# VH-VL binders against NAD kinase (nadK): the designs that were tried, part 25

Target 1, 268 residues: NAD kinase (nadK), of Syntrophomonas wolfei subsp. wolfei (q0aze0)
Amino acid sequence: MKIILVNNRFKENTEKKAQEIAGQLSALNVEVIIDNGLDEPYAGTVDFIMVLGGDGTMLRAARRYGQRAIPVLGVNMGTVGFLSNIEINELAEYLPLILREEYSLEARMMLEVAVFQQQSLLTRVFCLNELLLRSNSPRMLSFALEISGQKLEPYRGDGLIVSTTTGSTAYSLSAGGPIADPQLDAFIVTPVASHIINKRPLVVSPEREISLHLLEEREAIIGIDGQIKMDFGAENRVLIKRAPHPLLMVNLKAKPFFTSIDRSLQRQ
Below, E stands for the ipSAE of ESMFold2; O stands for the ipSAE of OpenDDE; V2 stands for 0.75 times the mean of E and O plus 0.25 times the DockQ between their complexes.

## First folded at step 4 (VH-VL)

Design s20 (from c2 with light chain F94Y; framework fv_bermekimab)
Fold by ESMFold2-Fast, scan of step 4:
Structure s20 (fold): chain C 268 residues (1-268), chain A 123 residues (1-123), chain B 107 residues (1-107)
Amino acid sequence: as target 1 above (268 residues)
Amino acid sequence: QVQLVESGGGVVQPGRSLRLSCTASGFTFSSYGVHWVRQAPGKGLEWVAAISYDGSNKYYAESVKGRFTISRDNSKNILFLQMDSLRLEDTAVYYCAKDTLWFGRSPYGMDVWGQGTLVTFSS
Amino acid sequence: DIQMTQSPSSVSASVGDRVTITCRASQGISSWLAWYQQKPGKAPKLLIYAASSLQSGVPSRFSGSGSGSDFTLTISSLQPEDFATYYCQQANSYPLTFGGGTKVEHK
C-alpha cells in the first residue's frame, strides 16, 4: 500500500506530526510519500491520500490529486472545518479500517478552469470550491457571462463566483449564494457586490459550459479556491466546466452536513 | 496587419451559382466565428450567414436558407459562401466580417471587415 | 426574428452638435446590441458592442446606452468625419438583424 501524506510545512507542529505518522505507517509496511506543498505533485501511482490539516490543505490536495480517482481522507489537526472526516486523535482507531479499505466514498464534483490569453491557453487548473473573478482596483467591473453559449445580461459590480456545491459554504456563501447539498452536482453562480440590485445567484446544470470575459479594460484578478491568484484583463477569457473526475472523499464516520453548517452560521 | 479580402463576385444570370471567398491574414483565423453580410445598392446592411470557429455550427438568414451554404477551410484561412439559385434580390455588395471574441459560441459584434465584393445580374 | 427599428432615418446636424440615434428591438435583447458607422463606399466600422462598450480606437465622443428593447447612440460633439450612416445590430440570437440605418448629414 502506498499513501501520500499531504501537510502544511509552514505549521511547524504539523510537519513534526506528519513525520511521526509516516513512521507509524512505515512500521505497518505502508510506503509513505510526504507532500508539504513545496514540490511538484508526486507523479507515481498511489492507493490513498491522507490530508493532515484544515480545509485549506484539503483544497490544495484536491487540486493536485483530485483527478486521479484516489480516495482522499481529511484528518483534522485542530481547527474544525467542513472537509475533514476524523480528528487526529482518532487516527489510530480508524487506521485498521483504512488499511482494510473498510470505508465509503463520497464523490464531490470539481471545476475545470481554462484561462486563455487571446486565443492561447495560458493555464488549466482543477478546483474543489470555486473560481472568483474580482476587481483589483476601486473601479467596478463590466463583464459578460455565457452559459452554454447563451449570453446573460452583462454584469456590473465587483465580480462573480462560479462555485461547486462543495464550495457553496465557502466564498459563495459570503457573497450571498445559497447553501447547497454537496451530494448534488451543480454550478452556483453568485455575483459579488452587483451594481444591479436584482442580480440573483444562479444554480445551473453541471453539464453546462460557463465562460467569462471583461467588456471594458479593467484591472481584475481570478482566484481559485482562495489560494491561486492570476491577473485577468480584457485580453483574457476563462472557460469553466465540470472536471472529468470527482474528488473521492473518504467517509469513516458520519459527519452531518446540515447541522454542522447551521451551527457555523449561528456562530458567525 | 489584420485583414479580410473578399473575391468571387461578378455579373451572373438569374438561377445560376457563384462561390465567394474571403481570405484572412494577420490573425488566427481558426479561433474566430465569421460572417457574411450584404448590402444592396442604396440599401441597408443585411446579415446573411455565419459559421463558428471550428465549422460545427452554421447559421443563415431566412431569405437565403436552402440556397446558400457557408463553409470554411481553417488550414488555408479561407471562408466560403456558395450561392445557388441566385435571384435578382441577391444583388448586393457582400462583406465578410470577423466576430470580436475568440472561441465564442455567441456573437458580440464584428470588428474586422473586408472591402466587399459586388454580385450583380446581367440586364 | 428580432426586428430592429432605427430612428430617425436621417438627421441634419452641424459640427459641434449633439446627435442622438435610437434603436428599438421587437423583443428583449438584454444589452446585446452593437453600433456601426459606415461611410460611402466603405465597409462598416464597429463603434460600440454590448450596448455601451466602446471599441478600441473609437473616440470617446461616441457613447451607447440602453438595455432590454430601447437603445441610444450619442455623439456628444459632432466632428466633420462623423457625417456617415449609423446602424444598430442585435447580437442576442441568430439570425442577426440590423436596423434600417440613420444617415447623419450636413444641414
Scores: ipSAE 0.548, ipTM 0.796, lowest interface PAE 2.5, mean pLDDT 90

Design s22 (from c2 with heavy chain T100Y; framework fv_bermekimab)
Fold by ESMFold2-Fast, scan of step 4:
Structure s22 (fold): chain C 268 residues (1-268), chain A 123 residues (1-123), chain B 107 residues (1-107)
Amino acid sequence: as target 1 above (268 residues)
Amino acid sequence: QVQLVESGGGVVQPGRSLRLSCTASGFTFSSYGVHWVRQAPGKGLEWVAAISYDGSNKYYAESVKGRFTISRDNSKNILFLQMDSLRLEDTAVYYCAKDYLWFGRSPYGMDVWGQGTLVTFSS
Amino acid sequence: DIQMTQSPSSVSASVGDRVTITCRASQGISSWLAWYQQKPGKAPKLLIYAASSLQSGVPSRFSGSGSGSDFTLTISSLQPEDFATYYCQQANSFPLTFGGGTKVEHK
């Protein structure tokens, strides 16, 4: 059995804990690869991915490995979040189930994001939560949104979010988007501080293709899962579609989504 | 303004060659697939050829395969159609047209057209 | 090749009439169909894309419907500027193919 341990290099306590866990797994004849986020993703075959950290570490793991159809387990290291299934102090209890492959899997859709600059494809990335288009200055953006070739009236405002259902509780929620069951496959398109009052969030089929480009030269950025930022100008366009493979999340214990989000909203 | 302008049409002798050009302005030419479409006098539209945004993919109608070559120069915003071994049935107005997407084939149609350039034969 | 058959080849109509033009593909093309308008001596103009989506700047009296193999362009109330030839075009596979055209003429 080969396992990737994904951790956050900049938190030294997680590095020591990752090494401790790697030693424990090695004693059980498990080969361990540590991914601390600094190098290219591990290119070999693996059987399981264990993410040590909060939601941010899970989002990075999903971008790096989510398209490979490998089970991914979120292990919380003390950071509150939605994407972890067990706590670090529970790992020893659940480890026999992991090694015997006695768990269920939950499929979570991902986005495929392709960014073009005048001459060519600039980059292609995958994400679990969302793409954010936003102004990088106090000035509003004017931009075009197209859904499967259907050209909507121009948008004016601070930006737009194109989210998965998993991302419905992240930036999309903060911008007024709906809470979606992560078992559903859909895009959620949420305006950010639109100056046109009739612009509503849209829920569209995951079979749709969404494109964005600026109608005026402005300082703008696109953000991926709140972690990757890229400059976006009038010469750029972005194409968003459903990624070929969902992220396969490991369930070792039940965590009811709706009661969890309800409690989170009460705490706010 | 967004514009395509064809040039290079004229009167040709049988069996000769012609090169048509199409100059783009007002949009990022290098981001889109482009087409050649022709229309014989009093007849309907006939698709001739297409080229992807970067020139890596080229497509042709069966009637012109092996005789016509589509190419583009993205640094100069120019589309070309090299027409060799011209036949009477190639008599037509030749239009260049921008695809909505980069690939040279899409459900979104050809949204910008030039005004056309006439290719005809003496005798 | 995918053959596109338009009917009728011509239709005589008066201002205010509803005009319906049909287009049949020899194979399934999903919604990969566009409609164009061409006036004498002019380049074609895109009216409808993705079978049913109205191009920006095109009057709402134009509409498209259909999927798979059978498609319809409708002009709900014909205006003087609508006397023209209309073409469907499939983009489901290369080579791209146009219908034979439908000429909308004065009655």
Scores: ipSAE 0.000, ipTM 0.387, lowest interface PAE 20.3, mean pLDDT 86

Design s27 (from c1 with heavy chain D54E, light chain F94Y; framework fv_bermekimab)
Fold by ESMFold2-Fast, scan of step 4:
Structure s27 (fold): chain C 268 residues (1-268), chain A 123 residues (1-123), chain B 107 residues (1-107)
Amino acid sequence: as target 1 above (268 residues)
Amino acid sequence: QVQLVESGGGVVQPGRSLRLSCTASGFTFSSYGVHWVRQAPGKGLEWVAAISYEGSNKYYAESVKGRFTISRDNSKNILFLQMDSLRLEDTAVYYCAKDTLWFGKSPYGMDVWGQGTLVTFSS
Amino acid sequence: DIQMTQSPSSVSASVGDRVTITCRASQGISSWLAWYQQKPGKAPKLLIYAASSLQSGVPSRFSGSGSGSDFTLTISSLQPEDFATYYCQQANSYPLTFGGGTKVEHK
């Protein structure tokens, strides 16, 4: 068995814990590759991915490895999150089940985001939560939204979010989008501070293709999972569709999504 | 260097057929929807037909529907307009034109135009 | 089909004048309107798309406004090279349709 341990190098305690866990796994004859986020993704074949950290670390792991159809387990290190399944102090209890492959998998859709400069592809990235288009100045954006080739009335405002159902509790929620069952496959399209008062979030089929481009030269950025930022101008276009493979999340214990989100909303 | 060049125009008799071609260069032809627009002598612009970048969707003005067929060959960077059952009212300069947006599924405007090819009738 | 009515059919103007051309759609087209300039014997040139978005390389004296059914092209200070025929075109739905054109000519 070969396992990738994904951690955040910039948190000293997580690096130490990753080394301790790697030692434990090695003692059980498991080959371990540590990914601290600074090197290129491991190129070889692996059987399992263990993510040590909060939701941010899981989002990075999903972008790096989510398209490989490999089981991914989120292990929380202390910060409460939505993408972890077990706590670090529970790992010893669940490790025998992991090694015996005694767990279920939950498929979570991902976005495929292709960013163009004129007709040239600048980058293609995958993400678990969302793409955010936003103004980077006090001026509002004017932009076109197409859904499967259908042009909507131009958007005027601070931006737009195209989210997965997993991302419904991230930026989309902050912008007034609905809370979606992550078992559902759908895009959620949520406007950010629209000048048009009745622009509503849209819930659309994951089979649809969504595209965005500016109608005026403005200072704008696109953000991916809150971790990648790119400048976005009138000569750029973004195409969004469902990624070829979902993220396969390991489920070792029942996690009550609705009560967890309800509690989080009351605390905030 | 971005260019569209029409060819195939000429003098034709009513009821006959004619095929126009438009050759693209200097841009990725397969990424753009393209149009045919005509202009009768001394008259205004009239949109004739369009084809999506992948070739799957075709659109026609009512006046030419059933008589004209638009097609494209992305491997050769050529747009075609097959004109059947030609009528005197089809007399015009025919322009090919490119949509502004790559991989667009809807039109926004036509930013690159050919020089036009003239179709006229005798008899 | 969506009919595009353009007015006036012609306008006589002098260099330095403000010229306004109007375009009316027979039904709502949102902001999906383009404006073109055509000089005799030449192909049209795109000036404005999405009602108000200036095409790259087009001088700032050209501006567009409007939404829904009523649209305006304005040339704030007419230059010698601006004497031409101007056309609006709706891009809301197929079939696409052009206005009848407005000829801007010397007084």
Scores: ipSAE 0.507, ipTM 0.754, lowest interface PAE 2.5, mean pLDDT 90

Design s28 (from c1 with heavy chain D54E P107S; framework fv_bermekimab; at its last look DockQ between E and O 0.31; V2 from the best seeds 0.00; counts 0 for: pae E 7.8 > 2)
Fold by ESMFold2-Fast, scan of step 4:
Structure s28 (fold): chain C 268 residues (1-268), chain A 123 residues (1-123), chain B 107 residues (1-107)
Amino acid sequence: as target 1 above (268 residues)
Amino acid sequence: QVQLVESGGGVVQPGRSLRLSCTASGFTFSSYGVHWVRQAPGKGLEWVAAISYEGSNKYYAESVKGRFTISRDNSKNILFLQMDSLRLEDTAVYYCAKDTLWFGKSSYGMDVWGQGTLVTFSS
Amino acid sequence: DIQMTQSPSSVSASVGDRVTITCRASQGISSWLAWYQQKPGKAPKLLIYAASSLQSGVPSRFSGSGSGSDFTLTISSLQPEDFATYYCQQANSFPLTFGGGTKVEHK
């Protein structure tokens, strides 16, 4: 069995725990590759991915490995989040189930984001939560949103979020989007501080293709999962569609989504 | 240099057929939707037909639907308009025009135009 | 079909004048309107798209405004090269439709 341990290099205690866990797994004849984010993703065949950290670490793992159809387990290291399944102090209890491959998988849709400069592809990335288009100045943006070839009324405001259902509890929620069951496949399109009254979030089929481009020269940025940022101008266009493969999330214990989100919303 | 050049116009008899061509250069033809727009002598502009960048979506003005067929050959950078059952009302200069939108299935306007080719009739 | 009505059909103006041309759609077209200039014997030239976005290379004296059904093209200070016919065109839905044109002529 070969396992990738994904950890956050900027958390000293997390790095040390990753090394300890790697040692424990090696003693059980498991080959371990450590991914702390500094190097290119491991290119070889892998049986399982264990993510040690919070939601941010899981988002990075999803971008690096989510399209390979490899089981991914989120192990919480102390920060409350939505993408982990077990706590670090439970790992020893569940490790025999992991090694025997005795677990269920939950498929989570991902976005494929292609950014163009004119007709030339600049970059193609995958993400688990969302793409954000946002103004980078006090001036509002004017931009076109197209859904499967249908032009909507121009948006005027601070920006727009195109989210997965998993991302419904991230930036989209903060911008007024709905909470979505992550077992549903759908895009959630949420305006950010729209100038046009009654611009509402849209929930659309994951088979739709969404495109965005600026109608006026403005300073704007594209954000992906809150971790990747790039400049966006009038000569750029972004195309968003459902990624070819979902992220396969490991389920070792029941995590009741609705009661978890309900409790989270009651906190200050 | 971004350019469109029309050809194939001429003098025809009513009821006959004519095929117009438009050759593109200086841009990635396969990335853009393209249009045919006509203008009768001394009259205004009339949109005739459009084809999406990949060729799968075709649109026609009601006046030409069923008589005209738009097509494209992306390997040769050429746009066509097959005009069947021609009528005196089809007398016009025919322009081909590139849409401003790349990889689109809708239109935002036409930023590059050819010089036009004249279609006229003799009795 | 969406009908586009331009007003006036012609206007006589002098160099330096402010010229305003209006365009009305028979139904709402958001901001999906383009403006074109056509000189005698020449192909049309795109001036403005998305109602107010100035095409690259077009002088700043040209501006567009409006949304929904009512649109305006303004030439702030008419130059000799601006005597031409101007057309609006809706890009909201197929079939695309042009206005009847406005001829800007020498006084």
Scores: ipSAE 0.438, ipTM 0.752, lowest interface PAE 3.4, mean pLDDT 90
Fold by OpenDDE, look of step 5:
Structure s28 (fold): chain C 268 residues (1-268), chain A 123 residues (1-123), chain B 107 residues (1-107)
Amino acid sequence: as target 1 above (268 residues)
Amino acid sequence: QVQLVESGGGVVQPGRSLRLSCTASGFTFSSYGVHWVRQAPGKGLEWVAAISYEGSNKYYAESVKGRFTISRDNSKNILFLQMDSLRLEDTAVYYCAKDTLWFGKSSYGMDVWGQGTLVTFSS
Amino acid sequence: DIQMTQSPSSVSASVGDRVTITCRASQGISSWLAWYQQKPGKAPKLLIYAASSLQSGVPSRFSGSGSGSDFTLTISSLQPEDFATYYCQQANSFPLTFGGGTKVEHK
């Protein structure tokens, strides 16, 4: 068995723990690769991905490895979030199950985000939570939203979020989006401070495509999962689709999403 | 650069058919709807037809419905206008134009135009 | 079909003048209106789309305003190269329709 441990090099505790776990796994004849984000994603075949940290680390792991259909386990290391399945102190208990591949998988829809400059593809990113378009100035943006080729009314406001259902409890929630069942595949389109009072979020079928572009010469930025940032201008376009591959999240421990919402949100 | 080049225009007799072509370059042709717009000599602009980026939706002006057929070959970056049962009132410069809307089945406007091809009639 | 009524049909102006062209739709078209400039023997050029969005490369002296059914193209200070015919076009729904045009001529 070969496992990738994903941690955050900027969090020393996760680095140390990754080394420790690597040693333990090695003693059990498990090959371990540690990915702290410093290097490119490991290109070799692996059987399992263990994410040590919080939601941010999971998001990074998802972007790096989500397209490879590898089971991904979130191991919480003292952070508050929605994407971890077990606690670090529980790892020893569940390790035998992991090694025997005795766990269930939950498929989580990811976004395929393509950003264009004129006619050229600048970047393609698969992400678990959301794409954010927002103004880079105190001025409102004016931008066009297309859904499955349908032309919506121009949006005016600070920005827009296109989120997965997984991402519904992330920035979309802060912007007034609905909380979505993570077992549901859908886009959530949430306006950020729209000039139109009571502009409602949209829940959109995952079969549809969403495109955005600015309708004026304003400076904007695109954010992906709060970790990737890029400038976005009038000559840029973004196309959002359902990623061809879901993230396969490991479910070792039952985690009641709806009963834990209040608790989780209060801690944030 | 983004460019559209029309061809196929000429002198025809009433009742005959003509096929116009428009070759696109410099942009991802398959990502945009495209239009035919015509202009009679000394007259204004008249929208003729449009086709969505995938070619699944076609739209026509009432004046050409049943006579004109718009189509596209995305693999070759070509837009076509098959004009059947041509009439004297069809005399015009025919422009092909790119829609501004990405991956849309509607339209925002036309940001790139060809130089046009003239369709006229013999007596 | 949506009819677009453009006014005036012609306007005489001098360099430096403020020129205003109006377009009215027979029904509401939201902000989906485009403005074009056409010079003799040339293809139309897109100036404004979505009622007020300036097309890339178009001078800032051009501006569009309006929503619903009434729209305006404004040239703040007419330049020699601006003498041309201007058309509005609704992009709300098919069939697309153009205004009758406004010829901006030398006074």
Scores: ipSAE 0.219, ipTM 0.705, lowest interface PAE 2.9, mean pLDDT 92
Fold by ESMFold2, look of step 5:
Structure s28 (fold): chain C 268 residues (1-268), chain A 123 residues (1-123), chain B 107 residues (1-107)
Amino acid sequence: as target 1 above (268 residues)
Amino acid sequence: QVQLVESGGGVVQPGRSLRLSCTASGFTFSSYGVHWVRQAPGKGLEWVAAISYEGSNKYYAESVKGRFTISRDNSKNILFLQMDSLRLEDTAVYYCAKDTLWFGKSSYGMDVWGQGTLVTFSS
Amino acid sequence: DIQMTQSPSSVSASVGDRVTITCRASQGISSWLAWYQQKPGKAPKLLIYAASSLQSGVPSRFSGSGSGSDFTLTISSLQPEDFATYYCQQANSFPLTFGGGTKVEHK
């Protein structure tokens, strides 16, 4: 069995714990690769991914490995988020189940984001939570949103968020979007400081294609999961679709989403 | 500079055909939708036809549907309008125009226009 | 087809006047409306698109407003070069259609 341990090397306790866990797994004849963020993603075949840390570390793991249909377990190391399943102190208890593959999987929709310069593909990125389009100057944006070729009333304001249901508790929530059950597949489209009165958040079928472009020359940025930023201008367009594969999250321990919302949001 | 130049207008007989051309320069022609718009003498503007950036979507005004054919050659930066079964009411100055933003099936407005070419009838 | 009704058909005005031109669509077109200026013997020039977005190089005395079915072009202080005919055009759906035009003339 080969697994990847994903940690954040700038958190000393996570790096030390990752080495400790790697030692324990190696003693059980499990091959371990540590991904602390310094190297390119491991390209070889792997059976399981263990994320040590909070939601941010899980977002990086999802971007790196989420399209490879590999089970991913979130292990919390102190601060409870929305994406961890077990606590670090519980790992020893659950390790036999992990090794015997005695767990269920929960599929979480991801976004495929393609950014174009005119007609040329500039980049393609996958994300778990959201794409943010926002102004990068004191001036507000004027931009067009198309859903499966249907033009909506132009947007005017600071920007727009297109999120998954998993991302509904992230920036989308802060911008006034609804909390959504992460078991649902949908896009949530949330305006940011819209000057247009009738612009409400939209919940959209995951089978739709969403397109964004500016209607006026302005400085803007595209943000991905709050971790990647790209300049975005009048020559650019972005196309958003459901990613080909969901993130496969390991479920070893029931974690009640709805009763934990307030506690989890306070920790973000 | 960004420029559109129409040609091919002239005096014709009813029932005959003409082919109008529009040559584009100063911008990436293959990235934009383009239109034909006409204006009869002393009258207002009438949209005639449009074609998407890659040429796969074509749209026509009801008054010309079945008689006119829009096409483009992106390798030569040329827009065409084949005008068949011409009628007296087709008398107009014909303009070609570039769409401001076009991706897929949408139009947003026409930001660059040619100076027009006149189509009229001998009587 | 979506009919665009423009009013008035002409306006007599002096330099410095505020001029308002109205355009009404026969059905909802969201904000997908463009305004054009045309001088005699010349091609039209785009002024405003998406109802209120000012085209590059167009003076700020021009402004557009409205959504749905009712739209307005305003010239806040008329200049000598603004005597022309103005057209609205819906860009919501094909076939695209123009209004009948409004001629702004010197008193």
Scores: ipSAE 0.037, ipTM 0.606, lowest interface PAE 7.8, mean pLDDT 88
ESMFold2 (binder alone), look of step 5: mean pLDDT 92; pTM 0.944

Design s3 (from b11 with heavy chain D99S T100G; framework fv_bermekimab)
Fold by ESMFold2-Fast, scan of step 4:
Order: C-alpha cells, then sequence, then structure tokens
Structure s3 (fold): chain C 268 residues (1-268), chain A 123 residues (1-123), chain B 107 residues (1-107)
C-alpha cells in the first residue's frame, strides 16, 4: 500500500504531524510519500491520499491528484471547514478501516479550465471550487459569456465566478450565489458587482461548456481556487467544462452539510 | 499552410451509410471546435453538426439528429461524420470548417473551410 | 430554431456602387452574427464576425452593423472580385442557422 500525505508547508504544526503519521504508517509496512507543496506532484501510482490541514490544503491536493481516481481523505487539523471528514484526534480510530479499504466514496465534480492565447493552448488546470474572472484595476470589465453555443448579452462589471457545487460556499457565496447541495453536479455562474442590476446567478448543467473572453482591453486576472492567478487580456480565451474525473472523497463518518452550513451562517 | 481537406464523399444508394473524414494541418487541431456544413446543388448553406475541441460536446441539426454522428481523433488531426440511413435530401457538398476566434462549439464565425466533398445518389 | 431572413435575394450592381444586404433574425441574437462570401464552386469565406468585427485580411470596404434582430452588411465601393453570394449566420444558439443568401450580380 502506498499513501501520499499532503500537508501545508506554511504551518509548522502540520509538517511535524505529517512526519509523526508517516512514522506510524511505515511501522505498519505502508509506503509514505510526503507532499508539502514544494515539489512537483508525485508521478508514481498510489493507493490513497491523506490531506492534513484545512480546506486550502484539500484544494491543492484536488488540483494535483484529483484526476487520478484515487481515494482522498481530508483530516482536519483544528480549523473548521467543509472538505475534511475526520479530525486529527480521530485518525487512530479510523486508520484500521483505511488500511482495509472499509469506507465509502463521495464523488465531487471538478472543473477543467483551458486557457488560450489566440490559437494556442497556454495551460490546462483542474480545480474543485471555482474560476474567478476579475478586474485587476478600478475599471469595470466588459466581457462575453457563452454557454454551449448560446451567447449572452455582454457583461459589464467587476467579473464573474464559475463554480462547482462544492465551491458554492466559497467565493460564489460572498458574491451572492446560492448554496448548493455538493451531491448535485452543476455549474454555478455568479456575477461580481455587475453594472446590470438584473444579472442573476445561473445554475447550469455540468454537460455544458462555458467560454469567457474580454470585449475591451483591460487589466484582468483569472483566479483558480483562490490559489492560482494568471493575467487575462483581450487576446486570451478561457474554456470551462466538467473535468473527466470527479474527486473521490473518503467518507468514514457522516458529515451533515446542511446543518453545518446553517450553523456557520447563523454565527455571522 | 492552414488547411482542412475532406474525403469520403461519393455516390451512394438510399438507406446506406457513408463516413466522411476531414484532415487538418497547419494549426493545433485539438484547440478548436469544428463543424460540418452542407450545401445542396443550387441551394444555400445548411449547418449540420459541430464538435467541441476535446470531443465532449456534440451538436446536430434537427434534420440529421439520430442518423449522423460527429466524432474526432485529436491524435491524428481528423474529424469524422458518420452518416447512417442516408436519404435523397442528404445530397450536398459537405464542408468541414474550423471555429474562428472563440474556442469550443460556439464560433465567432468559421474562419477556415475545406474544399468540400460531394455526396450524391445513384440512378 | 432561429430563422434568418436575407433581403434582397439578388441585387444588380456596377463596380464602384454601394451595396447593402440585410438580415433579420426571428428572435433576438444580440450581436452574434457572421457574414460570409461564396464564389461559384468555392467554399465560403468569413468576412465579418460578431456583427461588426472585420475578419483579418478582409478589405475595409466591407462593414457590418446591427444588433438584436436587424443586421446589415455594406460594401462601400464594389470591386470586380466582390460579385458573389453573401450569407449571414446566427451564432447565438444551436442549431446554427444561415440566411438564404444574397447574390450580387453584374448589371
Amino acid sequence: as target 1 above (268 residues)
Amino acid sequence: QVQLVESGGGVVQPGRSLRLSCTASGFTFSSYGVHWVRQAPGKGLEWVAAISYDGSNKYYAESVKGRFTISRDNSKNILFLQMDSLRLEDTAVYYCAKSGLWFGESPYGMDVWGQGTLVTFSS
Amino acid sequence: DIQMTQSPSSVSASVGDRVTITCRASQGISSWLAWYQQKPGKAPKLLIYAASSLQSGVPSRFSGSGSGSDFTLTISSLQPEDFATYYCQQANSFPLTFGGGTKVEHK
């Protein structure tokens, strides 16, 4: 059995805990690869991915490994989040189940984001939460949104978010998007500070293809899961579709999504 | 240098099948949506089908839905149109065309066209 | 389906003339309209996209205008090579649809 342990290089406690857990797993004859984000993703075959940290660490793991159809378990290190299944102090209890592969999997859709410059593919990335198009200056953007061949009236505002249902509680929520059941596969398209009052969030079939490009030269960026940023100009195009594979999240215990989000919103 | 070349047209009998091919060169085929457009003798242009750059989305005109299947092989730079249950009204020159400035199945316009391949019926 | 109606179906013109061709969509298509030129025995050539954007390499005597449901292609000073059939095409939604064509012929 080979396991990748993904941790956050910027949190001292998680690095120490990753080493401790690696030692425990090695004592059980499990081969361990530690991914702290400094190196390229591990290229070999693995059986399981254990993410030690909060939602940000899970987002990184999903981008690096989510398309490989490998079980991914989120282990919370103390920060409340939506993507972890167990707490670190529960790991010893659940480890025998992990090693015997006695758990269920929940599929979470991911986005495939292809960025072009004129006729050339610049990059292709996968993400779990969202793509954000935004102005990088005080000036509003003018941009075109196309959904499966249907070209909408031009958008004018600060930007747009294209989100998965998993991402509905991230940036899309703060921009006025709906809270979505993460078991549902859908794109959520949420305007950011639109000049047009009647531009509403859209809930779109995950079988559709979404295209974005600028209609005027502006300083703009695209952001992916809040962690990757790229300059975006009028010669650029972005194409968004459902990724070929969902992220396979490990369920060792029931996590009540709706009561969790309800309590979170009540506390604000 | 940028070129699309159709092949596979010919004389067929009603009810038969025919497969058209379109070979791309001089551009990155895997980055663009591509279309089939036909033109009956002496008539106007009729859009037939389109496929997105990676093959995941396919679109058809109502007149061919259920009879024609569009597909692509990005490793060989080839677009296909499988035409089943052919009818006399399918007689036309079939063009393949590349999406222009926008990527995927929603073109700004079709900026590169092949020379066309004729599909006609015997007797 | 969105129906595209072109008028006129033909126009007789001389070199140097201003030629206008109109295209009407059966429903709103914003600015998502392309114009093509087709010469006998040849494939169509893209002239205008997004209603008013001139395709690279196309002479500036060609221009497009309009939005919503009514669109116009203008050739400001007809040249000998411009005698051809012109088509509009809506790109707003699938299925894509073409107008019936306008033949520009010698007087």
Scores: ipSAE 0.000, ipTM 0.415, lowest interface PAE 14.6, mean pLDDT 85

